# VHH binders against p49116: the designs that were tried, part 211

Target 1, 238 residues: p49116
Amino acid sequence: EGPLLSDTHVTFKLTMPSPMPEYLNVHYICESASRLLFLSMHWARSIPAFQALGQDCNTSLVRACWNELFTLGLAQCAQVMSLSTILAAIVNHLQNSIQEDKLSGDRIKQVMEHIWKLQEFCNSMAKLDIDGYEYAYLKAIVLFSPDHPGLTSTSQIEKFQEKAQMELQDYVQKTYSEDTYRLARILVRLPALRLMSSNITEELFFTGLIGNVSIDSIIPYILKMETAEYNGQITGAS
Below, E stands for the ipSAE of ESMFold2; O stands for the ipSAE of OpenDDE; V2 stands for 0.75 times the mean of E and O plus 0.25 times the DockQ between their complexes.

## First folded at step 15 (VHH)

Design gz25 (framework vhh_ozoralizumab_d1)
Fold by ESMFold2-Fast, scan of step 15:
Structure gz25 (fold): chain B 238 residues (1-238), chain A 119 residues (1-119)
Amino acid sequence: as target 1 above (238 residues)
Amino acid sequence: EVQLVESGGGLVQPGGSLRLSCAASGFRFEDYGMYWVRQAPGKGLEWVSSISWDSSFTLYPDSVKGRFTISRDNAKNTLYLQMNSLRPEDTAVYYCATHWLGSDYEDYRGQGTLVTVSS
């Protein structure tokens, strides 16, 4: 047996496209987001417990939670991505769309509310100073969620989620021993992830990658990619 | 206005090849991902392939992987699908499609091009 996650699973290093353009554009944003998505999926695939569930269960889990994993990744990598700058560029684009009557006002409101929720989530995580170990276990808790409709092997998934929760508790109690309520403050942030619309995330971050094909529809094929293909996507290499 | 015009379909025997083209206009083609979908007679839409804005990323479902190749020419605003080792089950109307930031989640796709694989 052993721990759910090893030290290799705690390492989560995003390599940004270079050079950064003077003015942000859709393809820079989409390439950055795509690298983060592929890094997140490669991370999930590397977990032995995840592999043990089998391909059908693996696919169902990631299809259900990719947006939560992606959003946690945005929070974790917010500084390296200059996420605030990316979001400001998106807001400017939306404001121009209002002025030129290219979008409905109701749709713009939904997208702006999503951006504000995303900013609030990332700011809350930054304020809590969530470390790399905590992010790894929060991602594991989200990944091993037994409560998504249509899942098989829910008993095994629940056991892995409980193991992730237990190991996070042990880590926090040892590392932040003086802060009795830290774990509770971290865990109450997670429900907000399920309120984030995957459709809006796709529109904001992935229009340059997949067109109008949904992320959850292509996940089975991304998960089957060879390790070299994942490495190519997360570094921008051939 | 966004326009997508597919061409290159036709009748081909099993094991044959076809090259589909999609001419795009009305948007910055080079900034957006593109994909091919198909609809067989009496069936729903099926995703066929995706390509990123810069061709660095391509995706294929198992049904076409190794037989179909998606590519694009950003200088010509054209998307391609090279189809090899065609099978009767590939018979469908093929559509190219894209999405851009600022839509109401509407698919923007062309009129399609018919591919018939039959002896």
Scores: ipSAE 0.122, ipTM 0.526, lowest interface PAE 6.1, mean pLDDT 84

Design gz26 (framework vhh_ozoralizumab_d1)
Fold by ESMFold2-Fast, scan of step 15:
Structure gz26 (fold): chain B 238 residues (1-238), chain A 119 residues (1-119)
Amino acid sequence: as target 1 above (238 residues)
Amino acid sequence: EVQLVESGGGLVQPGGSLRLSCAASGFRFEDYGMYWVRQAPGKGLEWVSSISWDSSWTLYPDSVKGRFTISRDNAKNTLYLQMNSLRPEDTAVYYCATHWLGSDYEDYRGQGTLVTVSS
C-alpha cells in the first residue's frame, strides 16, 4: 500500500489571532489554543488510514490522545505562538494568585509542575531540531495508539502505528544519516506526553471553550464539523 | 466577587421560543468564553452551547444544533440563548457559566432559570 502520510499531512500551519494584544489575556490564549486544537483534529481527520477505521474508532482515538496531539502541536508551533511568552504570562498570573491567596497551594503546585513539564518537553524538541516530517510521524504514532482501553480494531490500529514508526525510521535514516542515535532520542521523548494531565491542559488553555465540560466530552461534536467549519476555526473566520 | 444571574425562563408550548439572558458581574466578561448548561429533573448537567470571548466561534451539540443560538453583548456584560422549536425534552433548569484560569472554582453557575416545555 502507499505511504501512511502524504506531503499534505506534513504541512501544519497555525494562523494566530491578529493583532497580538499589547498585554496577554485569557481570551487571546484560549483563541490561540482553540485554533491549534481544531487544526490538530482536522489534521487527524484528513488521514485516509484514520478515516478507514470508522467514526466510532476515530472518536475513541482522538478522545484518548487529544492532549498528546495538542502538546506536540504546542512544541511544533512554539515560535509561531510565542509559547514562552504565553507560559510566562500564565506563571505571572499564578504568582499573583498566590499573593492574593485565591488558590490552594496544592493546586498551584500541580499547575506549576505541569508548566515545567511542558517547558522541558518543548525545549527538548527544540534542541533536537525536530522537523515537519518528524512531527507528522510522531503525531501519527500518538494518534494510532492501540493500547487505550475500550478500543475496537486494535490490530489495525497497531498496524498503522507500526507503519508510522517504519516511515519515520526510513525518513530519519535518509535525512539525518550521520546521526546514528537521532531516532532513539526522538522516540524516548514520547512517553513524557502521557504524564501530562489533560485536566490541567484544559485549565491553562481552554477556559474560554469548555467551562466545566471536558475536551474529551465535546470531541465527538468537533469531529462532526464540516471542513469549512474547521477552516473557519483554525483561521478565526466564523 | 463573580456573579451570574439568569433570566427568561418560563412555560412554553412545544414548538415555541424563549430567549434566556445571563447578566455577569465581578469579572472582565469580555475576556472569557461563556457557555450554557442545563439540568433536567433527575439527570446530570448537559452542555448546551459555548461562545468565544469575541463571538467569532460558537459550538453546539447535535441535540440543539439548528434550534438554539448563543450570543453575547460585551458592552452589557450579558450572555443570551435564543431557543427555537422547543421540545418537551428541553425542559430543564438552564445555567450560564464561565471558567476561571487557575482557580479552585473551575466553573461558576448562577441560580439558573427554569424552562418548562409542555402543552
Scores: ipSAE 0.005, ipTM 0.261, lowest interface PAE 12.7, mean pLDDT 82

Design gz27 (framework vhh_ozoralizumab_d1; at its last look DockQ between E and O 0.06; V2 from the best seeds 0.00; counts 0 for: pae O 12.7 > 2, framework grips, placed apart)
Fold by OpenDDE, look of step 16:
Structure gz27 (fold): chain B 238 residues (1-238), chain A 119 residues (1-119)
Amino acid sequence: as target 1 above (238 residues)
Amino acid sequence: EVQLVESGGGLVQPGGSLRLSCAASGFRFEDYGMYWVRQAPGKGLEWVSSISYDSSYTLYPDSVKGRFTISRDNAKNTLYLQMNSLRPEDTAVYYCATHWLGSDYEDYRGQGTLVTVSS
């Protein structure tokens, strides 16, 4: 069998909505997030191993890890997204909602902490100077996580995860030979992804776009989207 | 009783600097995130900055990013806002605030301090 990932899977180019508004509004944020989400999911689709698991398993996997994939995507695309600006805009919107007495104090705390976690994670990844290959493998490791409840074909998923890990190891060893502990350093960042609430992520980035519809519910549809539809979404044509 | 008292406002020329303070009492200040908001004449409240309870994170809108710095001294129960490179559009009453006290939907603000940026 060939490698789990190829060079084609390293490319992860997010196209932001254009033009960028002077003041980031909810629509812009949601659109940007949506594009990233779609990009992430369709990235997954592009992996032959992922395709081999079948539609049901694929859907289950993405449902389980979409928040982690999305977060890795945020980190990877932080610069092009101007993530700090987006987060600030989100906070601003949150403040407006607070002024209207729409959020509880507890919720505010949770949301603010979540934003901090996101920012911290992305900053940590930036500090590590994670490259495109490493991101690809990290996303694969996250994607092929067998420890989510309700998954089928867990043995195969585990094998794919192991393969991703091994390929990452080989890559790091080859590319960063002088940094003996780089692999460990980047892998220890993954647990942080599991500490982030998918519900809060959804609320922050997607509520304005999908309303009361859950990401969970739309994942099957996203995964079934044709490339043309996806491209249309990216270009804002649809 | 929760009390927030802002100070440090005044008249300043464009490009000038001010440092606002907010004295907090009546609650465990060190346990709560704090915010600055401002209200310009004839406008609604605008979020200016946020800081976590332990100063581990700070956030700013683009309108003030790079110019304003929020900080706090938990030992003194005081919140600060260092405002540099002030602009006329920064003219507003500035309030320190927290939303993590009292009822689920209640926010607390002080009386505010007026900042006027004018040549």
Scores: ipSAE 0.000, ipTM 0.256, lowest interface PAE 12.7, mean pLDDT 86
Fold by ESMFold2, look of step 16:
Parts: sequence; structure tokens; C-alpha cells
Structure gz27 (fold): chain B 238 residues (1-238), chain A 119 residues (1-119)
Amino acid sequence: as target 1 above (238 residues)
Amino acid sequence: EVQLVESGGGLVQPGGSLRLSCAASGFRFEDYGMYWVRQAPGKGLEWVSSISYDSSYTLYPDSVKGRFTISRDNAKNTLYLQMNSLRPEDTAVYYCATHWLGSDYEDYRGQGTLVTVSS
């Protein structure tokens, strides 16, 4: 009962490491991506429906959908992050890696295809001029997806997803009343998110942390981390 | 010291063409991939095109695919961008760039050349 999301869930403010370096580098890219991941996980944690499912279900949901949430976050924050410039730098690095025989041709093809899909997705969202309310509901729809394997409480998760879909429909019809097909155009973009590889997302944005990064393994810790603790780590000593 | 110097910008009418050049020095140009980015007035940077060190691979976003062609002449240490069917939204300062020259994690960008597409 009551709305699935409130105005507090629409706010999605990514702060970039400051100052922006004169040259993009992997440390800046990885810190920026980590901030987006943290923001996305804590956004999910803040939803009362998510809290109601319990800790084990929460962890399972986020493990199943973190890449979709992250990709929606990339699209939403693409200008703030200078995402197109980051991807150009990554493409240039891949071309250099071919020259030095550091990557196989099959691997490079897989990574380039993923970059193209990511670019296409972000461009399509920008062309539709998706607003903050629409992003919030889209994130809720991908978060409360009952069809991932291994989930429990799938009937309750399905009910929350249906509620997110209804609230998105109501919002679009009220706010964009003269654009009859806007909801349909928005929803047809969601299947592309399932085709994004979490392994390649880790490689593109999270390589350069000490050691290998498995987002799957750190999700329980991110979900437990308080916002004040996170901010203290990225802004320096208090 | 690494230097990238763009040239060839100017005023052109919609539907027109322009060729940008980027003179590179201070590094082994033939060993590195190159790319173009642009910045429209009051906007952020936008990727425009990439080319591998040996020209065997090129990449374009949909906004310019079919209209822009990136190329390079490794003997002259020069990168090019041929821009055809120009539109007013292509108005921007265009920069050539490369990455990871002086460290594993940095890229370099020139000073830029202004392209204005207007009647």
C-alpha cells in the first residue's frame, strides 16, 4: 500500500572525484564507477519494498541485477561522467593492446561489441530524454525482476515489479499526456540491459583496483556500508 | 614532449565538407591508436571517432557514422578526420587524442580546432 517510490528515490546525484584530472586515467575511471555502483546499491537499499524482502533476498536480487542498475546509472549520469570520452579512451587502449599482443582477437571482439551495445543504449536513452522519475521506475523494474534463477519470494517480487510498472505508466501518462507511445518506447529498451555482460563491465570500469574485482563478492559489504562511512572514505579525513 | 596540433577547422555551410588534420610529435605515432573528440559550446566532450595504430580498425558513433571518416598517415605522423554532410549540430571544437603514452593511465589531447556549421 502506498507508492513504491517517493521523491527521495528520484534524487540520484553522482559526485565525481574532484578536481577532474587534466588527463583521464584508470584510477579516476575506477573511482567514478565505484561511486556510481555505491550510489546505485544504496538507492536500492533505500526502497521500503526492497527492505521488506529480507537480507538474503536483497543480496540475491542485487547480485542478479547490479549490472543492469549500473548500466541505467551510466545512461542517467553520462554527461556528468563524460562517459563518451571515457569509452573513447578505453577503445584507444584496446587498440594499443592489440599492437602489443596483450589480448586475443576473440576477446577484443567481445569487448568492442559490448562497448557498441553500451553506446547504443546510452544514445537511445538520451534521444528519448528520459527524466529522473522515469529512470527511478526503470531501475525499480529491473531490481524487482522475479525471473532470475535461484530467487525466493518470487510472487512478492513480481507484485513489486508490477507496482513499479503501474507507477511508471501513471507517471508517463500524466506527465507526457500528448505522447501516446512514450511508455512503449521506453520499455522496449529494457531487454538490451539483459544482454550486457557483467564480466566485461567489471573489465571496462573496475580494472585498476588492487587485485581482481568481483562485484558479486562485494555486494553484501556495499549493502551494509553506511552513507556517512562511504563519504568519509572518498572525501578524506574528517 | 608529446604534442598534438589540430588544424583545418573553419566556417562551412550545412551539407558541406571539411578535413581536419592533427600533427603529432614527441612519441612513436605509428605505435598508438588515435581518436577525435569534440566539444560544442557549453556542452561536455563527445567522442567522434577512433582508429587503430595500423588503420586496420575504425569506430564511429551513430551520430557521425557514414558522414565522417578517420584516417592516418604514419609516415607523416598525421591523423585526419574527413567530415562530409555537415550539420549545424556538428559545430564544436574538435580535438585529436591518444592515451597511455607517459604512464599506463593517461591520455593526451591537443588544443583543438573550431568547426562552425552555419548558413
Scores: ipSAE 0.005, ipTM 0.254, lowest interface PAE 12.4, mean pLDDT 80
Fold by ESMFold2-Fast, scan of step 15:
Structure gz27 (fold): chain B 238 residues (1-238), chain A 119 residues (1-119)
Amino acid sequence: as target 1 above (238 residues)
Amino acid sequence: EVQLVESGGGLVQPGGSLRLSCAASGFRFEDYGMYWVRQAPGKGLEWVSSISYDSSYTLYPDSVKGRFTISRDNAKNTLYLQMNSLRPEDTAVYYCATHWLGSDYEDYRGQGTLVTVSS
């Protein structure tokens, strides 16, 4: 009841580590990516419709779509992140790994193709000049995808996706009234997100995992993020 | 160069408490999230807890939630893990790290501190 998203859900502000080092390293890249991932999860958690689906459904949806949400976030925050500089640093590291014979040629090809697809996606979104409202609704359409295997409550999820589509249509028609086909141009960009390998995204931005934990496996814990009561200013019990 | 030094481990009885510390240097500690991982004898690394750069968010797996509390003092470049209601299965070497995701975390992980929960 009421709109799917409020003005609060349009706000998406990434705070980067400061300053950016002269020579980018895995530490800076992982911190930057983790902040974007956590911001994206917090954004999803804040949606009343998402909360209404219940914890098990919420976990399943985010586990299925985190890579799509993350990629939309990369496109939206590309300037704040200096994403082109980060990708250039990754390419340089990859070229050094080739020189040192650390990676197979086939794997290098897959990673380079992924980087190219990511660059093309971000460039297409930039050329369309996607605004904050449009990004919020695109993320909602991706989040409320009823077509992932193993989902329950698929009819309710589909209802929320349709509501997101309707509200995006209303927004675009009112804001860009002279451009009759803008919505179609925006929506045809979404299938490209499904061509992005979550495994390669993990390697590029999260450089693998601690122990045997994948991002998919940690999603339930990220969704349970709590404000710290014990903030490190306390030295001990005394 | 990133350096992490863990301390505070020891032998404790089941139900006891320990507070681990990690002294960080070589980077702007206040700008980076931190986490604890552990390795029990003969097992792989297990994630224990994470804290955001500004302490606004903490994360815990269900195995330690309600018993362990992660915290940090950015003025002292120090990370803490308060461990309460310790169990024999908490016996492990505990490491602090600047990345909780990433294959290169070893460059940003300390040498560890041993926690033994037993009689």
Scores: ipSAE 0.432, ipTM 0.750, lowest interface PAE 2.7, mean pLDDT 85
ESMFold2 (binder alone), look of step 16: mean pLDDT 84; pTM 0.852

Design gz28 (framework vhh_ozoralizumab_d1)
Fold by ESMFold2-Fast, scan of step 15:
Order: C-alpha cells, then structure tokens, then sequence
Structure gz28 (fold): chain B 238 residues (1-238), chain A 119 residues (1-119)
C-alpha cells in the first residue's frame, strides 16, 4: 500500500474572514474558528484511509477527537489567525468580569485555566518549530485513535494510527537526522490535548455557530457536505 | 436595547409551508451570525439552523435538511426561516437567537413564535 498521507494532506491553508475588526466580537471569533473546524473536517475526509473505514466509523472517530484536531489546527494556524490577539481579548473581557460577581468566579477561573493550557500548548509547538509534515502526521495520529470509548472498528483504526506513527518517525529521522530526540519531544506534547475540555472550547469559539447544541452533534452534517460547500465554508465564498 | 421579535407562526396542515421572520434591533445585525432553535411541547431546545454574517455558510440537522432554508436580509435587519413539507413533529415554539461577548457568550433569544402542524 502507499503512504497514509500525500503532499496534498500537508497543505493546510486557513482563509480568514474580512480584515480583523478594530474590536473583536463573538461573530468574528466564531466565524474564524468555524472556518478552521470545516478545514479540519475537509482535511480528514480527504484521507483515503479515513474514507475506507466507512461512514459510521469515520463519523464516530471525528466526534471523539474534533477538539484535539481543532486544537492542533489552532496551533498550526496561530499566526494566520492572530490567535494570541483573540485570546488576549477574551482574557481581558474575563478579567473585567471577575470584579463583578464571585459566583461566576469559579467558571471564569476554569475558562482562564483552559486558555492558559491552550497558550502553553501553542507556545510549545511554536518553540519546537513543528513543520507542515509533522502537523499532518500528528493530526493523523489523533484522528486514528483506537482508544475512544464506544468505537467498534478499533483494529483497523489502530493499524492506521501505527502507520501514521511510523511515517512520522521516518520523516523526522530523515529530515531532522541530527536531532536524535526530536520525535520524543513532539510526541510528549500530545497527551495535553486530551486534558482540554471540549465544552470550554465550544464556549470560547463556537457559541455563535451552535447555540445550545454540541459540536459533536453537528459533525455528521459537516462531514456529509459536498466539496463545494466545504470550500464555501473555508473561504467564505457566497 | 437589543431585541429579537419572531413572527410568521400559525396552524398549518402536514405538507404545508410557513415562513418565519425575526426582526432584529438594538445591535449591528450585519456583524452577527444568527440561528433558529425550537422547543416542542414537553421537550428541550433543539437547534434548527445557523447562518453566518454574510450568508456564506448555513448549517442544518438531518431532521430539517432539504425542507427548511435559513436566510437573512442585512439591509432590513431580518432573519428568515422558510419551512416546507412540514410534519407534525415540527410543532414547536421557534426562537431566533444570536451571541456576543458582552454577556459571557450567553444566547440572546426572542420571545418565540408558535408553529402548529396538524390536520
């Protein structure tokens, strides 16, 4: 069989909405995040191995790991998104809210801790200078995770994850041959993705899109979109 | 002050059509994504559809996909929901909604409009 990923899967181009507004609002943040989510779903759908698992299995995989994929996408596209500016605006808003009400203080603390974890993750990936090939394989490792509860095709998923791990190892060994421990430094970052709450990600980035529903409830509909619909979501074309 | 006012609900026979409207005021409508949610008697809130600021993307659950169409007219500060091929299970109070940073990402919803699908 050929490689799990091709050069087309390394390309990950986020197109941002119209120039950043002077003052950030929930709509701009939600549209930016939605474009990244749709780009991430389109990326997953483009992998032949993912399609080979069948609709029920591949939908269950994405429902289980969308927050990890999204967070890797945030790290990869942090500069394009001006993510630090978005997070700073949210932090400033939350800091102002802390003075108002002690009952909301626990919630604000949890959200602030999530933002700090996200910033630390993105900073660690930037410090490691993770390239496009490494991001593509890390996303594949996360996508083909056989250990989520309720999955039924775990043997095939595990084979694809192992293939992703082997191809990442081969790439890193070839490309960064003088850095013996680079792969280990990259892989120890992945467990942090599972410590981040999908509910808090939804609150920070998606309230303007999903309202009172969860992202995992809409994933089946997003995955069924035609390629033209995905392109419209990604680029904001009418 | 921010207001969302839904209208267009009523009694309709199965297979019929209705168009709901939501008149927005007190904020820059063209800067915000909008969505519709509904609440059937004795049930929780169900998301119905979402539309981006510039209408470049829309989302629907399978329960309404192909039957309902969300749209907006930014010049009139109005959100619409075109409902075709209505079924008894579409009976609900329909609300339009939006979000902003000012209220800790809280939903801003109107008072709702009742849609009853019955013979």
Amino acid sequence: as target 1 above (238 residues)
Amino acid sequence: EVQLVESGGGLVQPGGSLRLSCAASGFRFEDYGMYWVRQAPGKGLEWVSSISRDSSYTLYPDSVKGRFTISRDNAKNTLYLQMNSLRPEDTAVYYCATHWLGSDYEDYRGQGTLVTVSS
Scores: ipSAE 0.006, ipTM 0.240, lowest interface PAE 11.9, mean pLDDT 81

Design gz29 (framework vhh_ozoralizumab_d1)
Fold by ESMFold2-Fast, scan of step 15:
Structure gz29 (fold): chain B 238 residues (1-238), chain A 119 residues (1-119)
Amino acid sequence: as target 1 above (238 residues)
Amino acid sequence: EVQLVESGGGLVQPGGSLRLSCAASGFRFEDYGMYWVRQAPGKGLEWVSSISWDSSYTLYPDSVKGRFTISRDNAKNTLYLQMNSLRPEDTAVYYCATFWLGSDYEDYRGQGTLVTVSS
């Protein structure tokens, strides 16, 4: 068939809530993160290869990789999100929790280390100057991961991942022809995504969105949203 | 034996500057992110700043952003905190510490260095 991703799949435009408040609060952070999550899932849903796997497989794949997709999205949209400012606000909130003895030292350590890993990942991607085409294919590689427990259709998923890797290689070799090791430098960053806890991501960014409901529970509903309903969610108009 | 030894604290007037140092030994300093934390008299611990192993990432809470700068010298196994435009509310014991990726039970933390900001 044709290429795995079209030019429309390279476009990834996050629209932030407006206006940004003078002092960041959990509601603004959760709304911003939710828009990125919805954009990421709508992006995945728009891929013909993804649709071809069927609804059950689609749900299982996104449940397995939403944290990796979300983190790649944070890195890609770091500037438009003012991610450094959001992370500083989270640290200030965590600091207040320490002073009020609301969190254990072990939990605070896990959360601070997660924030460090997250920003380290985003800084590494910025240092590599990852472009929009590269981000699109990295997202496709993590989306079409055949190695998550409980997946069916693993042979088809593996073929789509291999296609994503081949198309990324072709792009990098053509666009960055003088940088023989660029692809290797990009790909060795991907394992770091799996070191970041989805539970900690959920706690930091999504408690204002989901309350007592997990991201795992909301995923099937986001994947089934009609375009108008999806736009309402990401703009807050519905 | 793992050791973190803070120094550079002292008495300074409001608007003044101090540079804190933390000498690390007994572990591969270059492999770990480092942070500063402080404790004012009668208060809990407050995070002050964090830096990644390679200095590519630094993080500051709003209370010190623009006034404090964290840095490190991996060749000397030393962490620094440059503190400018000091305020009375910055008065605290400052501790050097490291994130311990594989440990749920302890972190490396130094003995601390006292910073007093008053006239």
Scores: ipSAE 0.000, ipTM 0.144, lowest interface PAE 15.6, mean pLDDT 80

Design gz3 (framework vhh_ozoralizumab_d1; at its last look DockQ between E and O 0.51; V2 from the best seeds 0.00; counts 0 for: pae E 3.8 > 2, grease 26.1 > 24.2)
Fold by ESMFold2, look of step 16:
Structure gz3 (fold): chain B 238 residues (1-238), chain A 119 residues (1-119)
Amino acid sequence: as target 1 above (238 residues)
Amino acid sequence: EVQLVESGGGLVQPGGSLRLSCAASGFRFEDYGMYWVRQAPGKGLEWVSYISWDSSYTLYPDSVKGRFTISRDNAKNTLYLQMNSLRPEDTAVYYCATHWLGSDYEDYRGQGTLVTVSS
C-alpha cells in the first residue's frame, strides 16, 4: 500500500537538442519527439503499480495509451519544446508537399485537422496552468485505463486508475482549495485525447524513425530499455 | 552534408567478438540518437540497437540483447557496437544511422560494414 505516485514521478524534465536550429527540420522534430517519448515511457516504467502488473500487461497498456501519454507530454513541455514553432514548421512542410503533389488532398486535410485539435488541447491546458502534480496524475489516469480492448487484469488496472483519480482530487482540493471547479475543468479535457490519431502523431513527429516501424511495434523494446554502458573516451591505453 | 562511415567488420568464427565503429560528421552528433541496423542477405533491414543522444537510454531487440552493447563518444563523434558471442545468424551488413526523414534514409546511414560469422 501507499501513494500511487511519489515526488520523483512529478519531475518531468525534457532536454532539447541544443542549440535550436535557425530553421526547424524533420530531423530536429523527430529527435525532440523521441526524447519526449522515451521520457514518457521511462516515467511509466518507474511507477511501482505499473511494475506490479507484469511485462505482458505493461506492453498492452502502453500500446493502448502511448499517444495519450505523448500528447499530455507535448502539452506539459510545450514551452520548453517551442511546440507552437514546431507545429508551424510542420504546417509549412505540408504546404510544400501540396505544391509538389506528395500527399493526397484528403490526407492533408486529416493531418491539418489533427494539428488544430492538438493546438486546441495544448492551449486549453496552458490556460488552466496545469502544474506538474496534475500532469503526473492525469498521465496515470490515462495509463491505467481499463477500457482498452485486449487488456487482462482489468480489475487491478481499474483500482489503480481510481487511486490516481482520488490522489488528483485530494491534491487539487488541498492546493487549489478556493477553486471549486478546478478538478472538473481538468478532467473534462481528457476525452479530447481519445480523438488524437496515433497514426497521424507518427506522421507528424516520428516520420523517419529507423526501420519504418510503428511506435506500437517497438513498445516491447522501449519498455526493456536500459541505461547505456559508458565507455571511456580513451582509445588505446597509455 | 551528413556522413556516416562504418568500420570494424570482418570474418569471425561463431562465439567470437567484433567491435564496430561509426565516424559521424556534417551534423551535431551529440544532439541526436543513433541506431545500428543490419541487413542479412536477401532480407530487409533489422534494427539491432539504439542509444539516446546523452547515452541515458539504450534499446535492443531480443535477438541481440545481452550480446551486443551500443555506446557513443560524443567528443569524438563516434558510435560503437560491441558484438560478443556472435552467431551465424548475425551475418549481415551493419549500418549506423540517425533518424530517417521519410525517403531520405540513405542520406542518414553509411555504406555499411560486412560481418560474416562462419566456419
Scores: ipSAE 0.318, ipTM 0.700, lowest interface PAE 3.8, mean pLDDT 83
Fold by ESMFold2-Fast, scan of step 15:
Structure gz3 (fold): chain B 238 residues (1-238), chain A 119 residues (1-119)
Amino acid sequence: as target 1 above (238 residues)
Amino acid sequence: EVQLVESGGGLVQPGGSLRLSCAASGFRFEDYGMYWVRQAPGKGLEWVSYISWDSSYTLYPDSVKGRFTISRDNAKNTLYLQMNSLRPEDTAVYYCATHWLGSDYEDYRGQGTLVTVSS
């Protein structure tokens, strides 16, 4: 009967490596991205509704949506991360790769298009001035997506997604009562997340995390990360 | 220059324990996640454990989960691996790393410390 998310799920604080190096390198970018990924997965596993679905379903959901959660996190934390600076460094590296003929033109086009889509998404969210509550519920809507192939508990997942949508609507209508169409403007941003390739996100941000193993392959281990707070405060979590 | 110096390896009986240490220098140790990785004779590198910069997160593959514990002391720039219930298949050279060894910093991995589990 309670709300899907509590105030603790609205808090999303990314701590960056400090100071930022004068010349950005793969190690710094990967560390920064890994912190956001781990924070995002810890956020997801802290949700009682998520825990209630069980470990197998939790793993399948996060494997399907980690790129969408990560991208929402990039948008939410863009200023803290100096994301524009990170993306500029990646673009500079790609330009050097063109000069040295290390990458095909087709691959460079795919990566540049991905960077463009990411920038457009982050800019649209910034322009809408999405707040912490709105980000929390957008992440919940993405997490509880019943339409990914291979899911078995789709009815329960759909119920949680609908609950997230209803609670977001209630929040927006109360907090932004003067803006009748704000919810619609926010929700139409979500389909863009599915157009961004998880493989390209991995190549750009996660080269140094855990070998050449895909994020999809390490999801079960990340969801089982041991933390003092998780073990003490989150009953029944995996 | 990044330097990682491992120690604490040795010969131990099956079921025994060892504690490995890694002294780090040349970078801001407190800001980066750390790995233990191992290489058994004639095999490739296998990750053994990960710990986040602030010790909030630790990861273990199923092969060592429940037996090994990773920890760090940021004030001392030192990484640790407590190994319990050791098995013959844990025999390997153990390396610490500040990111995966296949990255641009592969040449900065330490010399490693040999762990031999036998009767």
Scores: ipSAE 0.611, ipTM 0.806, lowest interface PAE 1.4, mean pLDDT 86
Fold by OpenDDE, look of step 16:
Structure gz3 (fold): chain B 238 residues (1-238), chain A 119 residues (1-119)
Amino acid sequence: as target 1 above (238 residues)
Amino acid sequence: EVQLVESGGGLVQPGGSLRLSCAASGFRFEDYGMYWVRQAPGKGLEWVSYISWDSSYTLYPDSVKGRFTISRDNAKNTLYLQMNSLRPEDTAVYYCATHWLGSDYEDYRGQGTLVTVSS
């Protein structure tokens, strides 16, 4: 019917704990990551097309793409998060004697490569100077990916993805008319997201919060979570 | 040093209600999401509630959804858990936590408060 995304879906404001501690401990890292995750999920929930797919399909989609959404969020919020500092802190924690006793050499290598991929991706996005609209459409394209196994309503998902792509194309053409290849440069970044392990991302950013509970298992509850307007209330929503 | 002190546990009949409290100190409580977790006899730890730093988000597992309500007062550095319609299977030691226990990282939790639901 109407556009897939509106201006309200462009806003993606992450609030960090303040002040930033001198030493970025696991507590700070995990809290920051959880805020980003919840913001990403809330963003998805706010899309009418997403709501139209139904709870089961929504859950399946988010389970399939949460790592990609999260990574795009990292890139988009890299400055406010001081992501380079966070990643450096994570590396330091990995080099800690406790981590050395728990991880094999192969696993350490794998984790370090993942961190490198994250940094490289975020740097590449920064170099492209991706704006809020472009991020919104990229997240939508990632969210409405029909090529994940086990999905229902794949035809409808595909339609939404195509709509996201078309709207992105129109936006880029209108906003960046002098750069005829910008759309292509942006879209070719998306495959990098599929190279990143959700398991490793979870280990790096969320182990402190959820322990041995997987993000996959928590996603249904996140999507069902009660949200309250930020108004300084001291009582939580149920 | 992080310190968490739970209170409010006790013996209650099925269908009854309890309100748990957790006093927090040693960190910027207002900046962090908080958890309630529980451990029943002979069972592992189970999370029962989460609340974001600003109370904008709350999470519940299906086992307690609709019955338990988590809340917080940042000015008082206090976390709450209102438990209604209690069941025998809710019998456990309840802990306030800043992280999920059992992680590869340092965990912060209190000594816990015992909740017993029995007729």
Scores: ipSAE 0.608, ipTM 0.837, lowest interface PAE 0.9, mean pLDDT 89
ESMFold2 (binder alone), look of step 16: mean pLDDT 82; pTM 0.828

